# VHH binders against F-box protein At2g26160, part 13

Target 1, 331 residues: F-box protein At2g26160, of Arabidopsis thaliana (Mouse-ear cress) (q1pez8)
Amino acid sequence: MEKPEWSELPGDLINLTANRFSSISDVLRVRSICKPWRSAAATPKSFQCNLPSSNKMIETVLSPTTFFRVTGPSSCSYKGWLIRTKQVSESSKINLLSPFFRQLLTPSQQTLDLLKFEVSEIRQSYEIHIFDKYLIQGVIGKEGPSHILSRVVFLDNLIFAVGQDDKIWCCKSGEESSRIWTKIKNQVEDFLDIILHKGQVYALDLTGAIWWISLSPLSLLQFTPSIPMDYDGYDSCNKRLVEYCGDLCIIHQLRLKKAYIRRSQRTVGFKVYKMDEYVAKWVEVRSLGDKALIVARDSCFTVVASEYHGCLNNSIYFVDNVRKSVIRMKL

## First folded at step 1 (VHH)

Design u2 (framework vhh_7uia_1)
Fold by ESMFold2-Fast, scan of step 1:
Structure u2 (fold): chain B 331 residues (1-331), chain A 123 residues (1-123)
Amino acid sequence: as target 1 above (331 residues)
Amino acid sequence: QLQLVETGGGLVKPGGSLRLSCVVSGFTFSSYWMAWVRQAPGKELEWVSSISSSGGSTYYEDSVKGRFTISTDNAKNTLYLQMSSLKPEDTAVYYCARELYYDSSGYDAFDIWGQGTQVTVSS
């Protein structure tokens, strides 16, 4: 089981898009050469929301990110590379990111003709950065986790996220004065993930139940029963939501029962389930067929394996927290 | 109580070297990734380097790659940043940080920070 190598965008394109632009002409050139890259460049940049924490206000910055499939000359291959892009600050910069990691990709030696490449948007997501000025001012060893927000979902004028306290938080996207994160009221459950599916926002709790977020009034309503699964020798310690073949599915990440739940513990396998609406039971997805699941930190999605270099059928690609590398597991 | 105590900062001439140390108490390195993060005057926080709980994987920001080395001494529960070929643009307050671990949620962030140690390159 070697680490899969997703074919990355050639280094000259990385240099062109990730490096600082010296002038407005450079930004306009990117926008005119490549329509999808131009669209990404035109996308609204990061904006500020404030997160209340222990009688202080923590600045959070929400930035749109987009996953693209990039292909070479259309004459010989349908296979492409998976990339992620992020627009930074009020500058005219576009950063090219690894789809699994948030570090900038290292530039390569080759030169590129941008007109030979085609890009297709796969998924849009949001990255959230948190800045605590009191940590910068020399506060020593604050015990207890700082509140972080992950799994950002945007619907209408509302933004939803999962907090480090395992609760769903909500923010209005309107005026700056109204961009304050607030916890949704009356949450008893602890949540692991959130997804936009068929125009609705769903949340996944620790027990494997899916909840629907009602917008009028704002509340969480249980949508499916729990799945408290315990496999012989394994725990379903981590769960994610994903859309597979039009269905909302749960990915169960398996770890050894006798191992502590820590960053040092390795994933040993996966199980995928969808709800059978008619009988209200979970049904195991035993094969992904010609597809693969991409389990990135801020997004989970399905791809057709044959459209990507180095991607295998019936596979799940994820980041291993021990290796900090992309690992493939067969379903 | 969880505590990070940093030492080793100071004034150094361009091209010089410094070794930063961060002594940790209240947890073990074998359970966490550790990082160095810096902030230059009037600039945003910048991630500098991370090291895995096993010490087997290290990651660096491009501007410091080849000049800085991150390491741990698990017996002394100490995180190090060896800095060489220092440049004026390396002037910043350097923080050691424990990387958050949440298998069940989003991306890793930092949940506790040291007090920071000032590194000044030049006069």
Scores: ipSAE 0.000, ipTM 0.160, lowest interface PAE 11.3, mean pLDDT 67

Design u3 (framework vhh_7uia_1)
Fold by ESMFold2-Fast, scan of step 1:
Structure u3 (fold): chain B 331 residues (1-331), chain A 122 residues (1-122)
Amino acid sequence: as target 1 above (331 residues)
Amino acid sequence: QLQLVETGGGLVKPGGSLRLSCVVSGFTFSSYWMAWVRQAPGKELEWVSSISSSGGSTYYEDSVKGRFTISTDNAKNTLYLQMSSLKPEDTAVYYCATGFTEYDSSTYLDYWGQGTQVTVSS
């Protein structure tokens, strides 16, 4: 009889509670009795685009990563664990990545065999790998520039991203010669995030307004009014776009006012707003009900809390800037 | 399991040439940039050269520019460093490394091979 190997447990499984010891026991049970299950989804390949900069071309590589819910056989439990992964090409084996943190390539990097587990695709995201001399010099302890491109979204044959200059950039996914990042013209606004929602790409500016990306011509059109960046007693330190119950919503991450100078920069709460399309007004979402929001570095998405081990209703899971760890807050 | 295996080092006279090779296994080779890094006795690690996952972009430390050439063979999952006009100050253990840049612009060189010794002396 095959016995579970403790050293082969996936290190990047997320149990959304502090009780990881119980989660490890459940993972061993699931691993030992899971029936083979084949992935039904095609895996996108890596994609190269060039970024023009000061008479040179900076090579950027977009690498697809996928968030999965990993579950045991239906006879065990329908609850699962949240993982993020990159596919190993020869078999159904998948390299595990951190869902909330930076990717690390280590000698102990673990793989997951999709044929031994039931997995459900939750969301696809992209890692941007920038090839630039100044960034590479950072590996020797020299600091590189701030992030150049983030928050990648695909729509048809177009790719959109937010630049370090807080502008929206676009690239075509066709032949290699057409894969050149171009800044969308005539942008006066600064942007924080982009999302694909109901077949359209929306961008979030720093004032809390949402903009629609029109494809004919390629341009940004203001879709919603602005939302104030601060509240009585605290500031909105970060804003993200998320789809919640079919609605496009904004997440405001709050800190104590002036925390950047004299107080901790620790997150103290969240506010969530959805656009009421009929009256063209922002409406506060006061409860997430049976759902939770996952606020990861490269993606924000909604999950049904009861489908995940250790996930609580009406909760937001995020990375704390001070602690660099995953924290839960109730909405 | 990730593996980086360096070969090709040895003893060479000043002005001589060596070709270093690094065979990569356990990850998708064409999805990551690759680098050569060296460490001379009693000194800190020094970046030598890097190449993009496509092989289209190459970068060199100023002291080796024009003398060293980095290249890849994706069909063989192999990284090369062709070294010419070698100098005594090129004496070091040379490491093959793979890395990535996160969207927050943090760059990490996380997985390294065991290294191959290059000695330049008469």
Scores: ipSAE 0.000, ipTM 0.337, lowest interface PAE 10.6, mean pLDDT 69

Design u4 (framework vhh_7uia_1)
Fold by ESMFold2-Fast, scan of step 1:
Structure u4 (fold): chain B 331 residues (1-331), chain A 122 residues (1-122)
Amino acid sequence: as target 1 above (331 residues)
Amino acid sequence: QLQLVETGGGLVKPGGSLRLSCVVSGFTFSSYWMAWVRQAPGKELEWVSSISSSGGSTYYEDSVKGRFTISTDNAKNTLYLQMSSLKPEDTAVYYCAKVEYSYGDLYYMDVWGQGTQVTVSS
């Protein structure tokens, strides 16, 4: 019987709602994991690590997740699909995840045929799952721990994270059964995000300044000035770090100011700022050209729009918490 | 490769006590949360208790709180459930399980033993 191939699926995976992602998973068949996926999945499995909070440590699990571009073997289309994967602990099983939502794309009894697909690794990240005493009781047939925003990077044998106290912490990623976090000394700033860029760890503070983490001694050094404040009718409270064309950039998510107090406050646009490394000044990025930004819960990254089905140039793709859907906005 | 072996079940009168043991092999015991789950005849699985990898945090189902105590001995790679003030309602097969988190904010138990029978009757 004729069965659809991955490349025959209609629509644009990068723009799909949660329900449409689920329906797509019903078409896929898995017998084996191809070499590229097996290689990427060879990164460290999920492990337990206490996550720092203001006055206590919260028990957590760090789970590796990888974004892939998947293309069919067809020579007619170079365009691919964006997917996210997660290795299940102590097994060879790989879960297919929505890039933007918490949902699994592969139900427990489904199989996927990956032998006909070319897979390219785009980005690796870690999901943080917290253990709260109020959530542990739900382990059998009930809700589990809340998935929180992953603000974690790995460098060598160290793990760096923005804790629940909005400070930078680090711990050793070694084979140890127990791991403890150490707060980096002399922090007066609160941090929003952290990124690995060109072999260095950078963190973003509330004012839009980027800080560099020095390893000898372990310390935070201010890398950039604060970004220009947006006084023009918008509230730019959400800021993320992203690498764009080799440059470290800040994404500002713009929401309407409280002029519309009777309506749900929604995202109306974005601004992107790049550090000019020659003059140490912030420069507004007014166009992403042939590229798009993916603003996911646990990762922000750049893609070349022409390499993906339905992905448009000069666009930002993100999840709207008000409408619970993936939205595209032109920069 | 991963194996959980439960022992310590048996027949006991109401108000009595039993200690269940679970010997773990094939993984680093102290790296994972562990749980006890039970199944009474003709009923669904019921979570009983969980313990953190460090042993510093313990959690109990309301009906067993104050009567059961979960603990670990990392040197022996063994999980324990000390049960006291047993009631007929505690009659079930008790399973030791490794706790794993899955995407979608859903926990699951991915390694189970064969279970040990606990019968509380006069």
Scores: ipSAE 0.000, ipTM 0.255, lowest interface PAE 11.7, mean pLDDT 67

Design u5 (framework vhh_7uia_1)
Fold by ESMFold2-Fast, scan of step 1:
Structure u5 (fold): chain B 331 residues (1-331), chain A 123 residues (1-123)
Amino acid sequence: as target 1 above (331 residues)
Amino acid sequence: QLQLVETGGGLVKPGGSLRLSCVVSGFTFSSYWMAWVRQAPGKELEWVSSISSSGGSTYYEDSVKGRFTISTDNAKNTLYLQMSSLKPEDTAVYYCARDSLEYYGSGTPFDYWGQGTQVTVSS
């Protein structure tokens, strides 16, 4: 029997992923009874858009993914569970996913009374699926097809994504016809991430500078200075954007430099920085206090640790690509 | 245990028809998109067709549109590829594949494959 990777989640989160939702009927009960759950997942929001390549068009499909907090009837601990759900594009089928891994939850063997649970929406995200006539085997690394897209953000009638060419791509959303992905013009920088923050789309470049995406005309304007950081003995190439206590922050994922390692590059620590609006300077966040950061593959967000089972203060939870397990590190 | 097992391949003359079957175990079609992928002798892997988890949406490679039909039977846990008007160019090993939908990297969006079934179109 194959063991699901979600079984490697921290203690209490494993119980929700293994034991709380056992069948499609249980999922449908949550969808029909809970208005937030129904509104987030009932109507498919899948989007189809063609991606141009040298001699062909490649079809892409975006599917909505939602993170929820689920709490029980007992108010004793006021602790909940983190779950992720996905609406299959043209189907009424709803998939229950691990919050960290790209996997369906194993059906529970226990009876679950969903009327006794409260659910609240935490984050909306999108998964990208690409249809290509030719399939490439065994490619690991950053030299994949330049048209592979990640980090999807919606703003009004526009969809933004980061390509494997490290450029920002844009597509118009619409129901009547397929749309075409296009690169934003005149990009000289390489980008790592994008985020929707306070009604605006921001992009993060390799140097740690934040760029604002202007819509009229579509262009990238530098919003913050670069972070002139050099971590002795560490690679700082992997950076993510996150909203922390209302501020736009950068997460620096630290790996040992290749010259000092023999095996696959593993994460050894994190640094977090925020822009101090008052003095317009980058300020290191040295402690997350009573909060934790969830670094998922398609989304990063902050939680209050005490509101979640198995979640510790001042912690960052992420998936290690080498170990294929959820890791917790203190900030 | 998760398995995909293809059957139905064989030798057929140009213009003929074959029906490929893929029996799956360890998961249900209602949770996954499924695909047929082929590899001709000395060529790279080529995607042929995909079907949604509901069975309502189908996608085809241009060279097989109108000739091939992908379908599922959830009660039998079986994926089918009905092939008609076969051409010598359709000669290949045909693989049943499960679509992850969540693959963001380079390479294939498929996480599990069968062992394949040989289709030979020859006079």
Scores: ipSAE 0.005, ipTM 0.313, lowest interface PAE 10.8, mean pLDDT 69

Design u6 (framework vhh_7uia_1)
Fold by ESMFold2-Fast, scan of step 1:
Structure u6 (fold): chain B 331 residues (1-331), chain A 123 residues (1-123)
Amino acid sequence: as target 1 above (331 residues)
Amino acid sequence: QLQLVETGGGLVKPGGSLRLSCVVSGFTFSSYWMAWVRQAPGKELEWVSSISSSGGSTYYEDSVKGRFTISTDNAKNTLYLQMSSLKPEDTAVYYCAKTYDILTGYSEEFDYWGQGTQVTVSS
């Protein structure tokens, strides 16, 4: 006589159990127990969209990525860890990633028993990958494949993304034949970011102005004025959109001017602005209080600092390109 | 004039070994992160391994860790993937890829692709 073993459960029974869960985090937890549980549970799938380039179509793939907060047993675990997950193929394991990097966790960390932890979904996003075997001239290539930046937004039957050409691209999420990326018409401005906020899609241009994406007809309408960009001694090279305390805010990443190459430009600080709707003015956010901003490649979001291990109040966490590490700066 | 040429693929029995090579021309590849990615028939592209511009840092997909070794020879401008204990599920076309951002090192975004080399693991 042998004791019961979870790996010996029938696939049908495991699938029925997984299908009773209300959130994807529960499904992922079931799939991390043993091989039968991993193979039987349903998972978010990647899907293909085609990108026109010259006289050919380039395949792009949208891959789901989810951020979770992992906490210990309810008896004493009020702080958690921020993790990110990515699934590879229908037969593969769930990969655990750093929240900031597209790096697999070490095997010892991947063996964490998720049954001993509570998992809460924080954010869901997509990564875009372009698959083209075309060879081009150097890193300053004249012609060749472009890749679409992160910042994929879904609204109704439409998918929006920011391209490396600094334009907003759109495709339909329906049947495969309709999944062709197309630039939105009449874009005069260059864009840095997009966000879904209160059921609307907003885009951020290089000058700090916010634009609203109207769906009928599909068009970009200027929503706010530009933010003055004269920062003596600083370059406002990166700007991101974030939701902070229910408000739509802009994050300005500041670097020292007069660097000869992009990689030698160190981040020296941040400025955060929100629109005051009553006076129609940009107002600097001088403190994040008990919160922190997570500025990741594919997502930018707010967390309550006290809920996370090692997370400090009034802080911005980002990837420093020079140090290749996660850096914290106080706002 | 940037070129990536993969070689070393072929038919091998389960448990066997193969060494893939990627000869790089048109840039100093020791200035860039390099990666191996693969695509099995009817499946999505899968990242396999990456190596830093200095060669000092290596990263592997879990299913190949301990079985595959990525390395570079800067004098020959060549990227290698030593594959051991091969399994039928390793059957795929293997591509050499350059990342455009040498400062991140953790990105799975790939800038340039080679022509690919077929690896088939079967009896």
Scores: ipSAE 0.000, ipTM 0.145, lowest interface PAE 14.6, mean pLDDT 66

Design u7 (framework vhh_7uia_1)
Fold by ESMFold2-Fast, scan of step 1:
Structure u7 (fold): chain B 331 residues (1-331), chain A 123 residues (1-123)
Amino acid sequence: as target 1 above (331 residues)
Amino acid sequence: QLQLVETGGGLVKPGGSLRLSCVVSGFTFSSYWMAWVRQAPGKELEWVSSISSSGGSTYYEDSVKGRFTISTDNAKNTLYLQMSSLKPEDTAVYYCATEDYVYGSDYEPFDYWGQGTQVTVSS
C-alpha cells in the first residue's frame, strides 16, 4: 500500500525502517486525552509490593503498560502505528512510550488528540521498578528506580516474574500484607523468560526447555525438552518466549561467541522454534509469513505486518545492544 | 554509598603505556563481571575488555588483545586496565562498567557507568 518515504532510500534500510516503526510519538498530534486510553490505564492499576533482600524489604512497583495500535481516520490507510503507554500516578494521565525502550516513572504533561485517530489494545504488560539506596548514584540520580525483576505475568491472584538471579519469583495480589515476592521452591534451572499462554504460565530455562507453573501446589513442571540443536559459535543464552499463530514458540537471538560479554555482541540473526505439544518436539519456523515479531524488553509478541506503517513481512524487530537502536532482521 | 571513579587517562605518545583505574566504593565486585568500554569522538560505544569477579576469566576485543591487560584487586574494590603499545586509534573516553552476563540481549549493554577518563594517543 502506502510506502514510508525512507523505503526508497539506498543504504541500510533495516535501521531506518525499524527506527521509524518505533518512533510513533512524533506523528501523533497532542491536544486531549481520550476516554478509551483512560479506561485501558485504569485496570490493572500500579501495584505496590516488596522484594526481600538479605536483611531488608525493598519497595517495588509494578506499572501496567499497554501496547496499542493507533490508526488514522477511516478514510485513510488501514495501517497503524505501534505505541506503548504507561499510567502515571494521576488516574487520567498516560505516558506515551517506545515499545522497545523503558523510561523512568516520571509524569508527562502531554495529552493526545485522538479525534484524528482510532486506538485498539494489542496487549497488556508490566514494568517493574525497585527503590534501593545502595545503587550507584549515576543510575539513581535520574529521579527513578532501577530494575531487578523482569518479565511479569499475572494469573488470577498470583504474579510471576523472572529475577536477576534467573529464578522465578511469585507474589500474591491480595491484601498489602501478602504482597511480598518469594522464590518458587526447588528451582534447579536458571530462567530467561515467562509468558501467559492459553490461560497457563510457562517459563523458559537457559537450555531452551519450557516449564509449566502448576498452581495447586505451586511448582515448576518440565513441559518440553531442551532445544535439541546447539548452534556452533552462537551464544545460547539469548532466548525469549512468544505466542505465534496460537502456538508457544521460542525466539533464539543469535550472537557470535567471539567474547563472553553476551550484551556487547552484535545480533547476526534469529531462529524461531515452535513447540509441538502432542509429540513434545521442537520444529523450526522457517518463515513468519505475513507476520512480524516484536522483541521488547518486557514483552514479546506477534503482529500482522500489513496492519502497521513501516512494518515488513517475515521480520523481527528488536533493540541492538551495540547500536542502542531498533533494528529489523528478516527470519 | 556506592560510587564509581575512573582515573589514569592522559596524553601519551604512540607506543606508550597507561594504566587506568576504576575505584568502586561500598560495592563488592564478586557479584558482578566488570568491564572497560570506550567511545572515540564521533564513533559508537565499543567494548574493550571484561573480567570475572574472581579474576579467573578475562576477555578482550580483538584489536586490543595482547596489548591490554584487565585485572582486579578485590581488597581495594579496584578494576585496572594496563594499556601498552598504544596506537592513535586507542584515543577515546574510557568508561568503567558492571555487566549482567545472565540476562538477554534486550538489556542495556552495561550498567553503572562512571564519569570516564580521557585517553589521547598523539605524537
Scores: ipSAE 0.000, ipTM 0.173, lowest interface PAE 11.5, mean pLDDT 67

Design u8 (framework vhh_7uia_1)
Fold by ESMFold2-Fast, scan of step 1:
Structure u8 (fold): chain B 331 residues (1-331), chain A 123 residues (1-123)
Amino acid sequence: as target 1 above (331 residues)
Amino acid sequence: QLQLVETGGGLVKPGGSLRLSCVVSGFTFSSYWMAWVRQAPGKELEWVSSISSSGGSTYYEDSVKGRFTISTDNAKNTLYLQMSSLKPEDTAVYYCAREFDYSGYDLGYFDLWGQGTQVTVSS
């Protein structure tokens, strides 16, 4: 297993101060005349949604995070680094985060002078945080664990997430009084992931079936058949959705079956499959070619390896739960 | 009632030692990974250490490696953090937290927290 070099920024980059601009919004506004920044004209805001739990409402904070590719001013190299950023107080500061790790705390409030660098938006995501005052109180209600949400996707005025109860939850992004999480009705399946793909939201269940979220009425419709992959000696219960070369694909994360608890199971490999829609058949992706897959906590996406320092072709980068570090595996 | 109760904090001089304890009630302690998280005045929460349900695997933030030791006594439903060679920078409220298994692969959630115990390192 290999730790990716490009996931670790040079110390001087992490310690840079954004002296000219008070926020990432100001930087994006100045660069809006540049084609890469035109598509990011509207910057998302942090906002609170209420999560019902037993006898009270738990405030959850959705914080926008953006994955960027950062390159230096030198024209001699087109390679860059993958960074993730998060606005701290809505206005002035941005935090640099690990692209892969959902850190409970951010590294020191360090800012980046984006004007010194060429920055390209790769992916937008949201972190869901329990409000700080609940952590100080020391206790979430008894039902709290089953109501924690992840893997946030926006579609129109709706927000979707996967709960720790393995169900899909929905919330309206409009007026504050309407921002209450509600579980989608009539779910029999247990869900592992959701993704926005070609303007539609797809959900992945435990059996490997992909479901489409219909908005009229709000419901889950099965898109693909189940794929009960039984790998001898391996556990494939961890699966993610990713877009690869325009196709919706499933990543199967393989672990040894001998671990007695899921958190102690070490990842030993990956398999990637795409659905051939024409023949309704699963087709194994045997090589990622010149690309790599980034399997992050709240997002999963494809990058061109040659555009990043230290990134290798035909590779999958992920966070290993046992080691709590970023690991590379060749597909 | 699910409870995490921290004790053992206090005032200590640089280079000193303290042992924090967290007594757990209301759930099967040996089924969960446990963690210590701290918050210094005016700063964000910082993960310090985690331990597997069996006690066989331990993980530390780089700044505390070699100085802090996390351990469990499953028979007593107690999590410990032995702190040595303490520095002024270790001054913080220390929280005991439970890690929750999430369906699918995730780097863990902390779904249950104690009220914290104050550690002050000063001359």
Scores: ipSAE 0.000, ipTM 0.154, lowest interface PAE 11.4, mean pLDDT 68

Design u9 (framework vhh_7uia_1)
Fold by ESMFold2-Fast, scan of step 1:
Structure u9 (fold): chain B 331 residues (1-331), chain A 121 residues (1-121)
Amino acid sequence: as target 1 above (331 residues)
Amino acid sequence: QLQLVETGGGLVKPGGSLRLSCVVSGFTFDDYAMAWVRQAPGKELEWVSSISWNSGSIYYEDSVKGRFTISTDNAKNTLYLQMSSLKPEDTAVYYCAKDTYYYGSGSLDYWGQGTQVTVSS
């Protein structure tokens, strides 16, 4: 057994490739030009932090994951595959994680050898996990526990995350004794997302306003006005931050209100907005052009569609948690 | 294809020791976090211990901390639970379980058949 059973993998790899024959399993058959895999950065390590909750301390673990673009021989296609990996081993052989789901795609005995491919780092993300005996006992044999903190961002010696209480939390990455999550003071808004953009940390609130996190003193300052538009007939509670063409943008995920139809609440479309700082107002991005947005659970980012197998221009790729499948929608 | 086979249960006196083993096939401990879960007669499932590949994190329920030790032997594809200073309240069916993730999420998607541990005089 020399290769993974790719036919058994979730449809997200197939949905990102032109067809099943452009899958990563086909790349494993090709003897590529022997380019050594080169790490663009030092591999981050997982580490433990403590979260205060109801007069108890909940242990949390930050798990680094990296998105890579993998290409075949340079003499063939310039297109590659989007992969996600857990922390890179000292070995060149790695396990693949689902780009969209929180699961391992390849068992350790069926690894991808990165030394046989050209790889480039696209994005680093972090998953935060809890070890709370009360939550574990409550969900054993059923659905797993939800993450208490999500959308982790690192800036220097500070770590920021969005809590299940919709507030921004902060932790120092120093000595183990100082790795205790604390809520940023004086938060009156509820937050949905956080992003590192051009060396600054920004947070997105429920109303569509972007906030800047000032480090001296540590505080949240409103950076943009709220988006004033009512989405009649839509639930607009799921919003994400993304960097698009150097601009900080907001993605609105639109779902029909249950009161209007007798259907399950499903994503029916997207709206993307950027702030035009010169005229101080929100501007709708009506086309992504030659680009696509990847909206994963713990990360959201832009790719140039032509650089990826099966990736279409002006498209948003996201996960439907009801169907457990990757879906594409045209903007 | 995935299989978890538990052994090592039995009858033991209070204060005694017992080692449970769980042989896995179809995956390795680098792929998923593992847990031991127990169920006493007529009671709900109780998490006992977890081991995650990620940063080598090991966790125990408060009532077993200092008495039980969870470990893996990758060469033998075997998960262990070494139990010492056993008490009558440790009497239960012990299950080996695979977590859905390589870290310890508490979402357990595959379970062994269970092995009975009885602590009585």
Scores: ipSAE 0.012, ipTM 0.349, lowest interface PAE 8.5, mean pLDDT 71

